# Designs tried in a protein design chat: VH-VL binders against q8ixk2r445to577. Part 4

Target 1, 133 residues: q8ixk2r445to577
Amino acid sequence: FFGMLQNKGLTDYCFDYNPPDENQIVGHQVILYLCHGMGQNQFFEYTSQKEIRYNTHQPEGCIAVEAGMDTLIMHLCEETAPENQKFILQEDGSLFHEQSKKCVQAARKESSDSFVPLLRDCTNSDHQKWFFK
Below, E stands for the ipSAE of ESMFold2; O stands for the ipSAE of OpenDDE; V2 stands for 0.75 times the mean of E and O plus 0.25 times the DockQ between their complexes.

## First folded at step 7 (VH-VL; framework fv_axatilimab)

Design a4 (at its last look DockQ between E and O 0.06; V2 from the best seeds 0.00; counts 0 for: pae E 13.9 > 2, placed apart)
Fold by ESMFold2, look of step 7:
Structure a4 (fold): chain C 133 residues (1-133), chain A 122 residues (1-122), chain B 107 residues (1-107)
Amino acid sequence: as target 1 above (133 residues)
Amino acid sequence: EVTLKESGPALVKPTQTLTLTCTFSGFSLSDYGVGVGWIRQPPGKALEWLANIYWDDDKYYNPSLKNRLTISKDTSKNQVVLTMTNMDPVDTATYYCARIYYYDSSGYFDYWGQGTMVTVSS
Amino acid sequence: DIQMTQSPSSLSASVGDRVTITCLASQGIDSYLAWYQQKPGKAPKLLIYAASTLQSGVPSRFSGSGSGTDYTLTISSLQPEDFATYYCQQYNRYPLTFGGGTKVEIK
């Protein structure tokens, strides 16, 4: 799957990655922003290794969650996907993070009108449903 | 709700230094990917970009005014400050601060303050 | 520096008219273009970014198109609240630059 990863509940919002250094994509947080389909910030690939890749630049980035955290951070992709980079996109649209046993949810950033994807206990909320377009 | 509000003097004499403060709410400059910029508009004329500051403290200035401008932030107070030295009557304008979304190396302004009119006159 | 040439500088139109406004960049800007609406005494309001993407809450009668150096804002059926000045802005590279504006007036 390749394209813009959109949220069902928070309509018109997509995964977005905007690193401050175009040549260093590692270590920054993934956000949600209004879907626009232009440039390179909103295109991701879901791979057979269960990775969510940011591969419009080199080196390629893979979304990860560090142990004990709930935020999605860009790491370098590895030849074999490490456990913290594995997400299962299920048939009902839920995006399950294997290592943490939690689901990705669209959430409002605290004290802000900004939105981010965060890990939360899995529910049936449309804010935990994702699809590619 | 995202809001920005400009504050500073309405009247400045030629050669003085102008200090403008942008106070904002609904976002923080610790938020990844955001910045605040300053734009001015002389009465009845077009918009002119002045300076941007981003969450990571990167700063960009209009090169025609670079030696006169300084931009800084105080993230704990949700404030951005612009100073402009050696004011002249041609600098009479409404000054806006606005939130900018960093897109690759630059961006566009998605939320604007109401503006503050600054008149430079003897 | 990228210069933005906006045309026309003003136009008169009636409610219900289709209105088009153009911006010409002095060099290619790869659709890194925004459109703003400004009413008298008010701050600009973002309408469109990435040349063609509508900002949330903007009516669908507004649309943007173009590529390379040539860009167009279209209002498909002008409403009373659309009488304003419109600006384009490129954000392909610094310095950020605006067009000269297009004032849309009642005929």
Scores: ipSAE 0.000, ipTM 0.561, lowest interface PAE 13.9, mean pLDDT 87
Fold by OpenDDE, look of step 7:
Structure a4 (fold): chain C 133 residues (1-133), chain A 122 residues (1-122), chain B 107 residues (1-107)
Amino acid sequence: as target 1 above (133 residues)
Amino acid sequence: EVTLKESGPALVKPTQTLTLTCTFSGFSLSDYGVGVGWIRQPPGKALEWLANIYWDDDKYYNPSLKNRLTISKDTSKNQVVLTMTNMDPVDTATYYCARIYYYDSSGYFDYWGQGTMVTVSS
Amino acid sequence: DIQMTQSPSSLSASVGDRVTITCLASQGIDSYLAWYQQKPGKAPKLLIYAASTLQSGVPSRFSGSGSGTDYTLTISSLQPEDFATYYCQQYNRYPLTFGGGTKVEIK
């Protein structure tokens, strides 16, 4: 699966990553932004290693969850996907993080008009359902 | 167990200030994402949101009543206080306080107090 | 402000009936919708949040659906204890707003 990773509940919002420095793509938080499919910043790939890859730069970035955090941070992809980079995209659209045993949820950032994907307890909420477009 | 309870005067005269206190247990306003809100309901009418306060002391008010409302918290006492100035008979209602679980899901209320009836009359 | 138009204002039903209540938002609310049940003289009780997520302890006969501006609360098989007034509430943005309510009465 590849393309824009769009949320079902938060309509028209997709995974978005735009690092300040194209030569330093890791260490920043993945956000949600209106789906536009421009500039490769919304292009992601779900791999057989259960990674969500940001496949716009070399080396490639993979979404990871750091210890004690509920945010999605870009790390470098590894030959063997580390545990904190493994996600299961379920048939129902839920995106499950194996290590934390939580689901990725579209969430509002401090009551602003900004949104971010966050790890939350798994529910049947459409805010936790995602699909590639 | 999460519980909330409203306290304050049952009767307020016009132009006076209403002060309501919400005392809660089973959670803390020091917890990340937690909030408490006030909602009122005139007899036989629908619910109306008044104000929210969160763990970080962020506050939100109903704009139609904003100039009359003040919300504050005392985390150590597990209390939230709502003041409403220049009360009018139209403000007669049951006033509820309720919990907001966490801020990224803020805006819905998962636990409610029993409500306290406030009558504004001369 | 986002206006929530709830329909019907009231309905009569019998035990075992399928009941559907609709809430229409004046603009898209992206599933930031909650449903409450209120019985006479009691505080509202949360039933559904995020449009379709059942609150813990709420019977499975309650369900929520919808997206964009249109949302629905469904009671698959009405029980005696379900006769009450139901409210929708959006929390997409401030100010928080409620629907006008739907009173479910016994036929």
Scores: ipSAE 0.221, ipTM 0.794, lowest interface PAE 2.8, mean pLDDT 93
ESMFold2 (binder alone), look of step 7: mean pLDDT 93; pTM 0.952

Design a5 (at its last look DockQ between E and O 0.91; V2 from the best seeds 0.00; counts 0 for: pae E 15.3 > 2)
Fold by ESMFold2, look of step 7:
Structure a5 (fold): chain C 133 residues (1-133), chain A 122 residues (1-122), chain B 107 residues (1-107)
Amino acid sequence: as target 1 above (133 residues)
Amino acid sequence: EVTLKESGPALVKPTQTLTLTCTFSGFSLSTSGVGVGWIRQPPGKALEWLANIYWNDDKYYNPSLKNRLTISKDTSKNQVVLTMTNMDPVDTATYYCARIYYYRSSGYFDYWGQGTMVTVSS
Amino acid sequence: DIQMTQSPSSLSASVGDRVTITCLASQGISSYLAWYQQKPGKAPKLLIYAASTLQSGVPSRFSGSGSGTDYTLTISSLQPEDFATYYCQQYNSYPLTFGGGTKVEIK
C-alpha cells in the first residue's frame, strides 16, 4: 500500500511528517494533519516487512517507537526491519505495534490543539483505525 | 525467559471445587496489555478456552462455564488462580495457563505452561 | 459465539510435501486468527498470529493467509519435526474459540 494514511475516527486527518531540516529526517515525531495530498509530507508506504516508510527521501525513513515510549519517531529504514519498526495493519484497520503490543491511536497532544499518533492499549475505537487513501 | 507452571490436585471427586494456580516468571501483571488465561484439553480432544485476567483486573469467562469459574491474580507473587466449582467427570482434562497480550479485549497466547492433568472420578 | 471449522481433521504426508490446513469461521474475524502446533504430551506452541505474521523463531516454511471467514496454514516443505496436531484460534471476540485440530501424520 502507498498513499496518505488516514484515521477513520478523526475524520480527514492523515499521518504527516515535516522535519525541520530536510537533510535530517531522523529523530522527529510523526504528527497528524488535515489530509491534503499536496507536497510530499503525507505519503507513506506500508511494506511487506510491516514497515511504515516515509519514502520521498533517500535514505528512506521508517516509523519506529523507542523502548518505553509512546510516540512515533522517524528512524532510518534497515535491510531487515527492526522489531521497533514493525506495525501490523490489520484487516479492520487497526495498526498494531508488535514490540509494545499496543495500537496506534489518533490523540490530542497534551495542552495543544494539534493531533499526533500515539501508542495506546488496543480498543475497538475508530481512532485506532487507519486506511490508505 | 518467560515461563508458566500450573499447580493443583491431579485427582478431584465429583461435585468438589478445583483450585489451580499458575505461577509465572519473566514478566509481570503490572505491565500494560499483559494477561494470563486458562485453557483446557480433554484427552484426545480440542482446546477449550476458560478464562482470562489482565493487568488491569479485567476478567473474561467462557459463558458456557460462567457460573462455575472464578479467576484472580496476586501480582506481587506472580500468580493467577482459577477456581472451578461442581466438578464432573466430563471436566477431566489437561489444564494450561498461558500468557496473553491484550488486543481489543482479547488476544492470542504466546507462552504456555506445561499443563497439569486433572482427573475427576468417583 | 464464533465457531471455527477446521479441515481436514487428519492427513498423511511425506517429508518434503506441501501441506495445507483450512479454518472456516462462522462470522468474519478480520484476520484476528492464530495458529498453534501441538506435539503429543506437550503444550501448544504459537506459530502465527494476525493470520499471517510468524511468531519469533518459527521457520519460514510456515505461512498463513486468508481474510474474512476463510484462513489457511501452509507448510511449504514438510520436515520431520512438523508432524503434529495444528489448531486455529480466533480472537476477534469473546468467547475465544479454537478449531477442532488437524493431525499431520507420517505417510
Scores: ipSAE 0.000, ipTM 0.580, lowest interface PAE 15.3, mean pLDDT 87
Fold by OpenDDE, look of step 7:
Structure a5 (fold): chain C 133 residues (1-133), chain A 122 residues (1-122), chain B 107 residues (1-107)
Amino acid sequence: as target 1 above (133 residues)
Amino acid sequence: EVTLKESGPALVKPTQTLTLTCTFSGFSLSTSGVGVGWIRQPPGKALEWLANIYWNDDKYYNPSLKNRLTISKDTSKNQVVLTMTNMDPVDTATYYCARIYYYRSSGYFDYWGQGTMVTVSS
Amino acid sequence: DIQMTQSPSSLSASVGDRVTITCLASQGISSYLAWYQQKPGKAPKLLIYAASTLQSGVPSRFSGSGSGTDYTLTISSLQPEDFATYYCQQYNSYPLTFGGGTKVEIK
């Protein structure tokens, strides 16, 4: 699966990544933004290694969850996907992070009008359902 | 290391109430997303789910046995208790407790106790 | 309730054989399926969850696949320690339900 990763509950919002430096793509947080399908900022791929990859150019970035965190951070992809980069996109649209045993939920960023994907306990909320468009 | 252990009577008379206790270690029911469930297995038969309880005290029961089952937890003791009323010889089985993760109000069992055999006989 | 029909109920195989066990759900379960291994006198052991995710510590010769209502457990090369009974379990909705089991016996 590839393309825009769109949330069901938060209508018209997609995974979005825009690093400040195109030559240094890691270390920043993945956010949600209105789906526009332009550029590379909203292009993601779900791989056979259960990664969510951001960039088709080398080096490739993969979404990871750092220890103790509930945010999605861009790391470099590895030959073998590390445990903190493994996600399960279920048939019902839930996006499950294997290591934390939590689901990715569209949420409002604290003290902001922005939105971000956050790890939360898995529920039946449409805000935890995602699909590629 | 996660461990679970069932305790209770090995023999119960018909119409009596069965009380089983699951004592566990290596995890806590104060942790978000954690739960404990009970599963039974009659000799030579398949597994049957009985009940689940989660950290937030959510409880789920097998509807075929719901009126007979009660599940509760004591987080401070790392224990989960299952009671089953009006026992019958058909309830003779090995009873297991197992850890479960909360996932869409459900889950799978990643660690199991060794099980305790309960025989219902007069 | 979601019924889980497991097949075959038993099979005989030899070490090194490829073994496939099937689990059919009475309705779609969206890959909310787990596989367990149980040896005589022992508790079940989790092998696979989310239909295809291998539990930590489980040998790579075990794999799961499927979607919708049809799911399979595969042992690519059967080992002596793999002779056991296997169960599928859906956790798409309550009540949680198990398959009838598949006993893998030595030929």
Scores: ipSAE 0.023, ipTM 0.642, lowest interface PAE 6.1, mean pLDDT 92
ESMFold2 (binder alone), look of step 7: mean pLDDT 93; pTM 0.952

## First folded at step 8 (VH-VL; framework fv_axatilimab)

Design a6 (at its last look DockQ between E and O 0.05; V2 from the best seeds 0.00; counts 0 for: pae E 11.0 > 2, placed apart)
Fold by ESMFold2, look of step 8:
Structure a6 (fold): chain C 133 residues (1-133), chain A 122 residues (1-122), chain B 107 residues (1-107)
Amino acid sequence: as target 1 above (133 residues)
Amino acid sequence: EVTLKESGPALVKPTQTLTLTCTFSGFSLSTSGVGVGWIRQPPGKALEWLANIYWNDDKYYNPSLKNRLTISKDTSKNQVVLTMTNMDPVDTATYYCARIYYYRSSGYFDYWGQGTMVTVSS
Amino acid sequence: DIQMTQSPSSLSASVGDRVTITCLASQGIRSYLAWYQQKPGKAPKLLIYYASTLQSGVPSRFSGSGSGTDYTLTISSLQPEDFATYYCQQYNSYPLTFGGGTKVEIK
């Protein structure tokens, strides 16, 4: 799959990535922002290796979750996907992170009006359902 | 081109409240993931982080300053304001504002203002 | 709070020398570390972030390495314009903290 990765429950919000250095994309958090399709911030590819790639840039970025954390951050992609970069997009739209055994959920950042994707215990909430646009 | 500039009084008396304004251009706090922070440096000493504010109005403060700090923004004016209450001579320093990118509510400072020297003396 | 211990506090070197500066964190910071250069009377300038990623426009003679608690900044061939004080800064967790600085003097 390739396109904008949208949340079903948080209508019209997409994965978004805006690194401060266009040539060096590692180490920043993925956020949710209103879907617009402008520029390259909202285009991701779901690969056969179960990666979520930010592939509009060279070298390519892959979404990861560091051990013990619940936030999605950008790492460099590798020839063989590391376990912390593997997500299973299931038929019901849930996005399962195999290493942590948790699902990606659209969440409001505490004390703000901003939204981010976070790992949470898996539920049937529409806030844990994702699709490519 | 990204620029930031600090403004405020050069001299403050002990116990007064310091108000500093950071005016910036080349970026906007309407942009997701972006913030502005304040850092100070006493003459001849190391840098000390004070506070951050992000595009979504998330705010973080150095706890060592016992709630003396308040940070706010006006996105339409491209300004961030820091206030620091109960100034003391030990607060004499150059004060910088700088751009920061969001990462788990923290980050590094990629563009800095020129700094403004604030002296606290009776 | 994560304390950053930077060494040496000062050094003197000749043009062309390899210079290394170390920064030790009081606990693991997972490469969330930046390096800054500050020339006298000027604001700091970002050199490196994420421990080893070179900021755009920074000369390739600057490099960073390390992991966990131990990090280094290397200048492979010191130039006259590299006279400055260098600071590390961790951004793994709040409060954000800086090292004490390393002053590099050209002989």
Scores: ipSAE 0.007, ipTM 0.635, lowest interface PAE 11.0, mean pLDDT 88
Fold by OpenDDE, look of step 8:
Structure a6 (fold): chain C 133 residues (1-133), chain A 122 residues (1-122), chain B 107 residues (1-107)
Amino acid sequence: as target 1 above (133 residues)
Amino acid sequence: EVTLKESGPALVKPTQTLTLTCTFSGFSLSTSGVGVGWIRQPPGKALEWLANIYWNDDKYYNPSLKNRLTISKDTSKNQVVLTMTNMDPVDTATYYCARIYYYRSSGYFDYWGQGTMVTVSS
Amino acid sequence: DIQMTQSPSSLSASVGDRVTITCLASQGIRSYLAWYQQKPGKAPKLLIYYASTLQSGVPSRFSGSGSGTDYTLTISSLQPEDFATYYCQQYNSYPLTFGGGTKVEIK
């Protein structure tokens, strides 16, 4: 699967990554932004290694969850996907992080009108359902 | 390290009530999404699910045994208790407790106790 | 209730063999399927969840596949420590149900 990764509950919002330096793409947080499909900031791929890859730039980035965190951070992809970069995109649209045993949820950023994907306890909320468009 | 251990009587008479206790470590039932379940296995036979209890005190029972089963937790002691009434020789089995994650109202068992053999005999 | 029909009930194999075990659900379980390994006198051990995801620490020679009602556990090259009984379990809905088990014996 590849393209825009869109949330069902938070209508018209997609995974978005816009690093300050395109030659150094790691270390920043993945956010949610209105789906526009312009450029490369909203193009992701779900791979056979269960990665969510930001592969429009070189070197390729993979979404990871750092220890003790609930945010999605861009890391470099590895030849063998590390445990903290493994996700299961389920049939019902839920995005499950294997290591934390939590689901990715569209959420409002604290003290902001912006939105971000966060790890939360898994529920049946549409805010935890995702699809590629 | 996650560990679970079953305790209770090895021998129960017919019509009596079985009480089993699961004592665990390495996790807490105060943690959202965490649960503990019971599974039994008669000698030489397949596994049978009995009941689950979760951090929020949600409980689920095997319908074929629901009227005989009660599951409860003591979070402060890291214990889950299962009671089964009106025991019969057919209930002779190894009884296991295991950890389960709540996920869309269901789950799988990632850590198991060693099991305790319960024989029902007069 | 969802019935899990596991086959075969037993099989004989040699070290190095490819082994395949099948579970058929009475209705669609949407990949909510786990596989366990059980050795004599021991508790079951989780191998695979969500039909094809390996539990941490499980050797890569184990793999799971399938969708809908049909699921398969495969051991690509059987090792001495793999002789055991294997069970599938659905968690699509309550009550949770297990397959009848498959005993993998030495030929």
Scores: ipSAE 0.024, ipTM 0.690, lowest interface PAE 5.7, mean pLDDT 92
ESMFold2 (binder alone), look of step 8: mean pLDDT 93; pTM 0.953

Design a7 (at its last look DockQ between E and O 0.05; V2 from the best seeds 0.00; counts 0 for: pae E 12.6 > 2, placed apart)
Fold by ESMFold2, look of step 8:
Structure a7 (fold): chain C 133 residues (1-133), chain A 122 residues (1-122), chain B 107 residues (1-107)
Amino acid sequence: as target 1 above (133 residues)
Amino acid sequence: EVTLKESGPALVKPTQTLTLTCTFSGFSLSTSGVGVGWIRQPPGKALEWLANIYWNDDKYYNPSLKNRLTISKDTSKNQVVLTMTNMDPVDTATYYCARIYYYDESGYFDYWGQGTMVTVSS
Amino acid sequence: DIQMTQSPSSLSASVGDRVTITCLASQGIDSYLAWYQQKPGKAPKLLIYDASTLQSGVPSRFSGSGSGTDYTLTISSLQPEDFATYYCQQYNRYPLTFGGGTKVEIK
C-alpha cells in the first residue's frame, strides 16, 4: 500500500511527518494533520515486512515504538525490520503493533487542538481504524 | 457480567464529609485502560461529572468543585472510594459510579451503577 | 472547558416518528462524543460512542452522526420504550461535560 494513511473516526486526518526545524528525519514523533496530499509529509508505504515507511525522502524512515512508550517515532529503516517497527494492518482496519500487542489510535495531544497516533489496548473504536487513500 | 453498586449514607448534614464506595464485579482495575468514574445528578437536573480514577492510579477531578473531591481505589477489593468535603444542600443528588474505557486520559461510561440518593439536610 | 448545548430541551413525538436530537460543542471535539439514554428512576445507558458507533445490544434504529462541533442522535422509528431523556457527553478533554438533556415525551 502507498499513499495517505487516514483515520476512520478522526475524519480527514492523516499520518503526517514534519520534523521541526531540522533536516534529520529520525527521532521525531509522527503526528496527525488534515489530509492535503501537498508536499511529501503525508505519504507512507506499508511494506511486505509490515513496516510503515516514510520513503519519499532519503534516508528512508520507518515508524517505530520504543520499549515502554506509546508514541510513534521515526527511526531509520533496517534491511530486516526490527520487531518494534512491525505493524499489522488488519482486515477490519485496525493497526496492530506486534511487539506491544496494542493498536494504533488517533488521540488528542494533551489539552490541545493537535492530534497524534498512539498505542492503546485494542478496541472496536473507529479511532483505531485506518486505511490508505 | 459487569456490575457496579454504590454504597454510603443516604443523609448527611451540611459541612460533613461524604464518603461513597463503588463495589464492582465482572472486571478488574488491574486491566490496562480501565477506570471508574463518579457522576451525580440533582433531582430533575442534568448529569455532572465528578472524578475518574484509572487502573494506573491516574486521577482526574471536576475543577468546579474547588478540590473538595478525593478519589482512591482498592484493586484487590474491586472498590473505588469518593470523598467529598463540606457538603451543602445544593449537593443533594443521585450519585453514580460507572466504568470507563481509557481513551487518551479520557473516556465514556459504558456501564453504570443503579445510583445512590444522597440528601444534604439539617 | 467544552460546553455542550443540547437541543431541543424537550419534544413530543408519536410511536413511529423519526426523532432528531442535536448537540453543539463550544469547540471541535473530533467525534469524541457519547450518547446516553436515561429512563425515569434509572441510571443512564450508553447508546453510542465515538459519535457514530453503536454500543453492543442497542437497536439499529438508533444512529449518530456529525463532526467538528455539530452532532446528531437519530431514532428512525420511535418505539414505546424509547420515551426517555437523552444526554450527549464529550470526552475530547477534561473536564468531561454533558449536554443539558433532551426529554422525549409521548404525544
Scores: ipSAE 0.000, ipTM 0.587, lowest interface PAE 12.6, mean pLDDT 87
Fold by OpenDDE, look of step 8:
Structure a7 (fold): chain C 133 residues (1-133), chain A 122 residues (1-122), chain B 107 residues (1-107)
Amino acid sequence: as target 1 above (133 residues)
Amino acid sequence: EVTLKESGPALVKPTQTLTLTCTFSGFSLSTSGVGVGWIRQPPGKALEWLANIYWNDDKYYNPSLKNRLTISKDTSKNQVVLTMTNMDPVDTATYYCARIYYYDESGYFDYWGQGTMVTVSS
Amino acid sequence: DIQMTQSPSSLSASVGDRVTITCLASQGIDSYLAWYQQKPGKAPKLLIYDASTLQSGVPSRFSGSGSGTDYTLTISSLQPEDFATYYCQQYNRYPLTFGGGTKVEIK
């Protein structure tokens, strides 16, 4: 699967990554933004290694969850996907993080009009359902 | 810290119009996805939703009371006003305002005011 | 309108007990369900939203479950401060509607 990763509940919002330097793409948080598909900032791929890759830039980035965190941070992809970069996109649309055993949920950034994907306990909320478009 | 507080008359005569003001802090109705709603509760009874207003000035009313309700906001003052016409003793209740911190033009109420008791009596 | 039927209307329990409260929606609400706690003379307090997401600051002994039309609030081990009235609320569609409430009393 590849393309824009869109949230079901938060209509018309997609995974978005726009690093300050395209030659140093790691270390920043993945956010949610209105789906537009421009500039390759919203193009992701779900791989057979269960990675969510930001592969429109070199070196390729993979979404990771750092220890003790609930945010999605861009790391470099590795030949063998590390445990903190493994996700399961299930048939019901839930995006499950294997290591934390939590689901990715569209959430409002505190005291902001911006949105981010956060790890939360898995629910049946549409805000935890995602699809590629 | 998010806070809300209701203000208005404690006593209203039948057929008169009730005007309640919700003054809040810790958030803004200029923030996308934010709303404020009114809920009332007669003594010893369950909660009843009245109306919502959102940052984009979208408004929703309880259809059973729609013709009697008007909700408005003043973002610069962090206030939401609810008016209810033709008050009746059956409208005696504690009236709450509460924040909606949801983003689908619906939602739940994560912060509440302490409520203000309104008695309708001749 | 979506009707929320809450049960039981009241129950008696002791500290340490497992307490279960149920809300039945007249139609599917897709987990757009919140639970509130209300103590006498106080405003309701949000406990759970999206059927099973615990609000920040709420003790982990509270949990929510369910799907479709059937939802449950569970207190795994009742504490003295948990004696109160609990309400469910759907926000699947307007008008927003609440359950009739469940009063949890001391046995």
Scores: ipSAE 0.018, ipTM 0.697, lowest interface PAE 4.3, mean pLDDT 92
ESMFold2 (binder alone), look of step 8: mean pLDDT 93; pTM 0.952

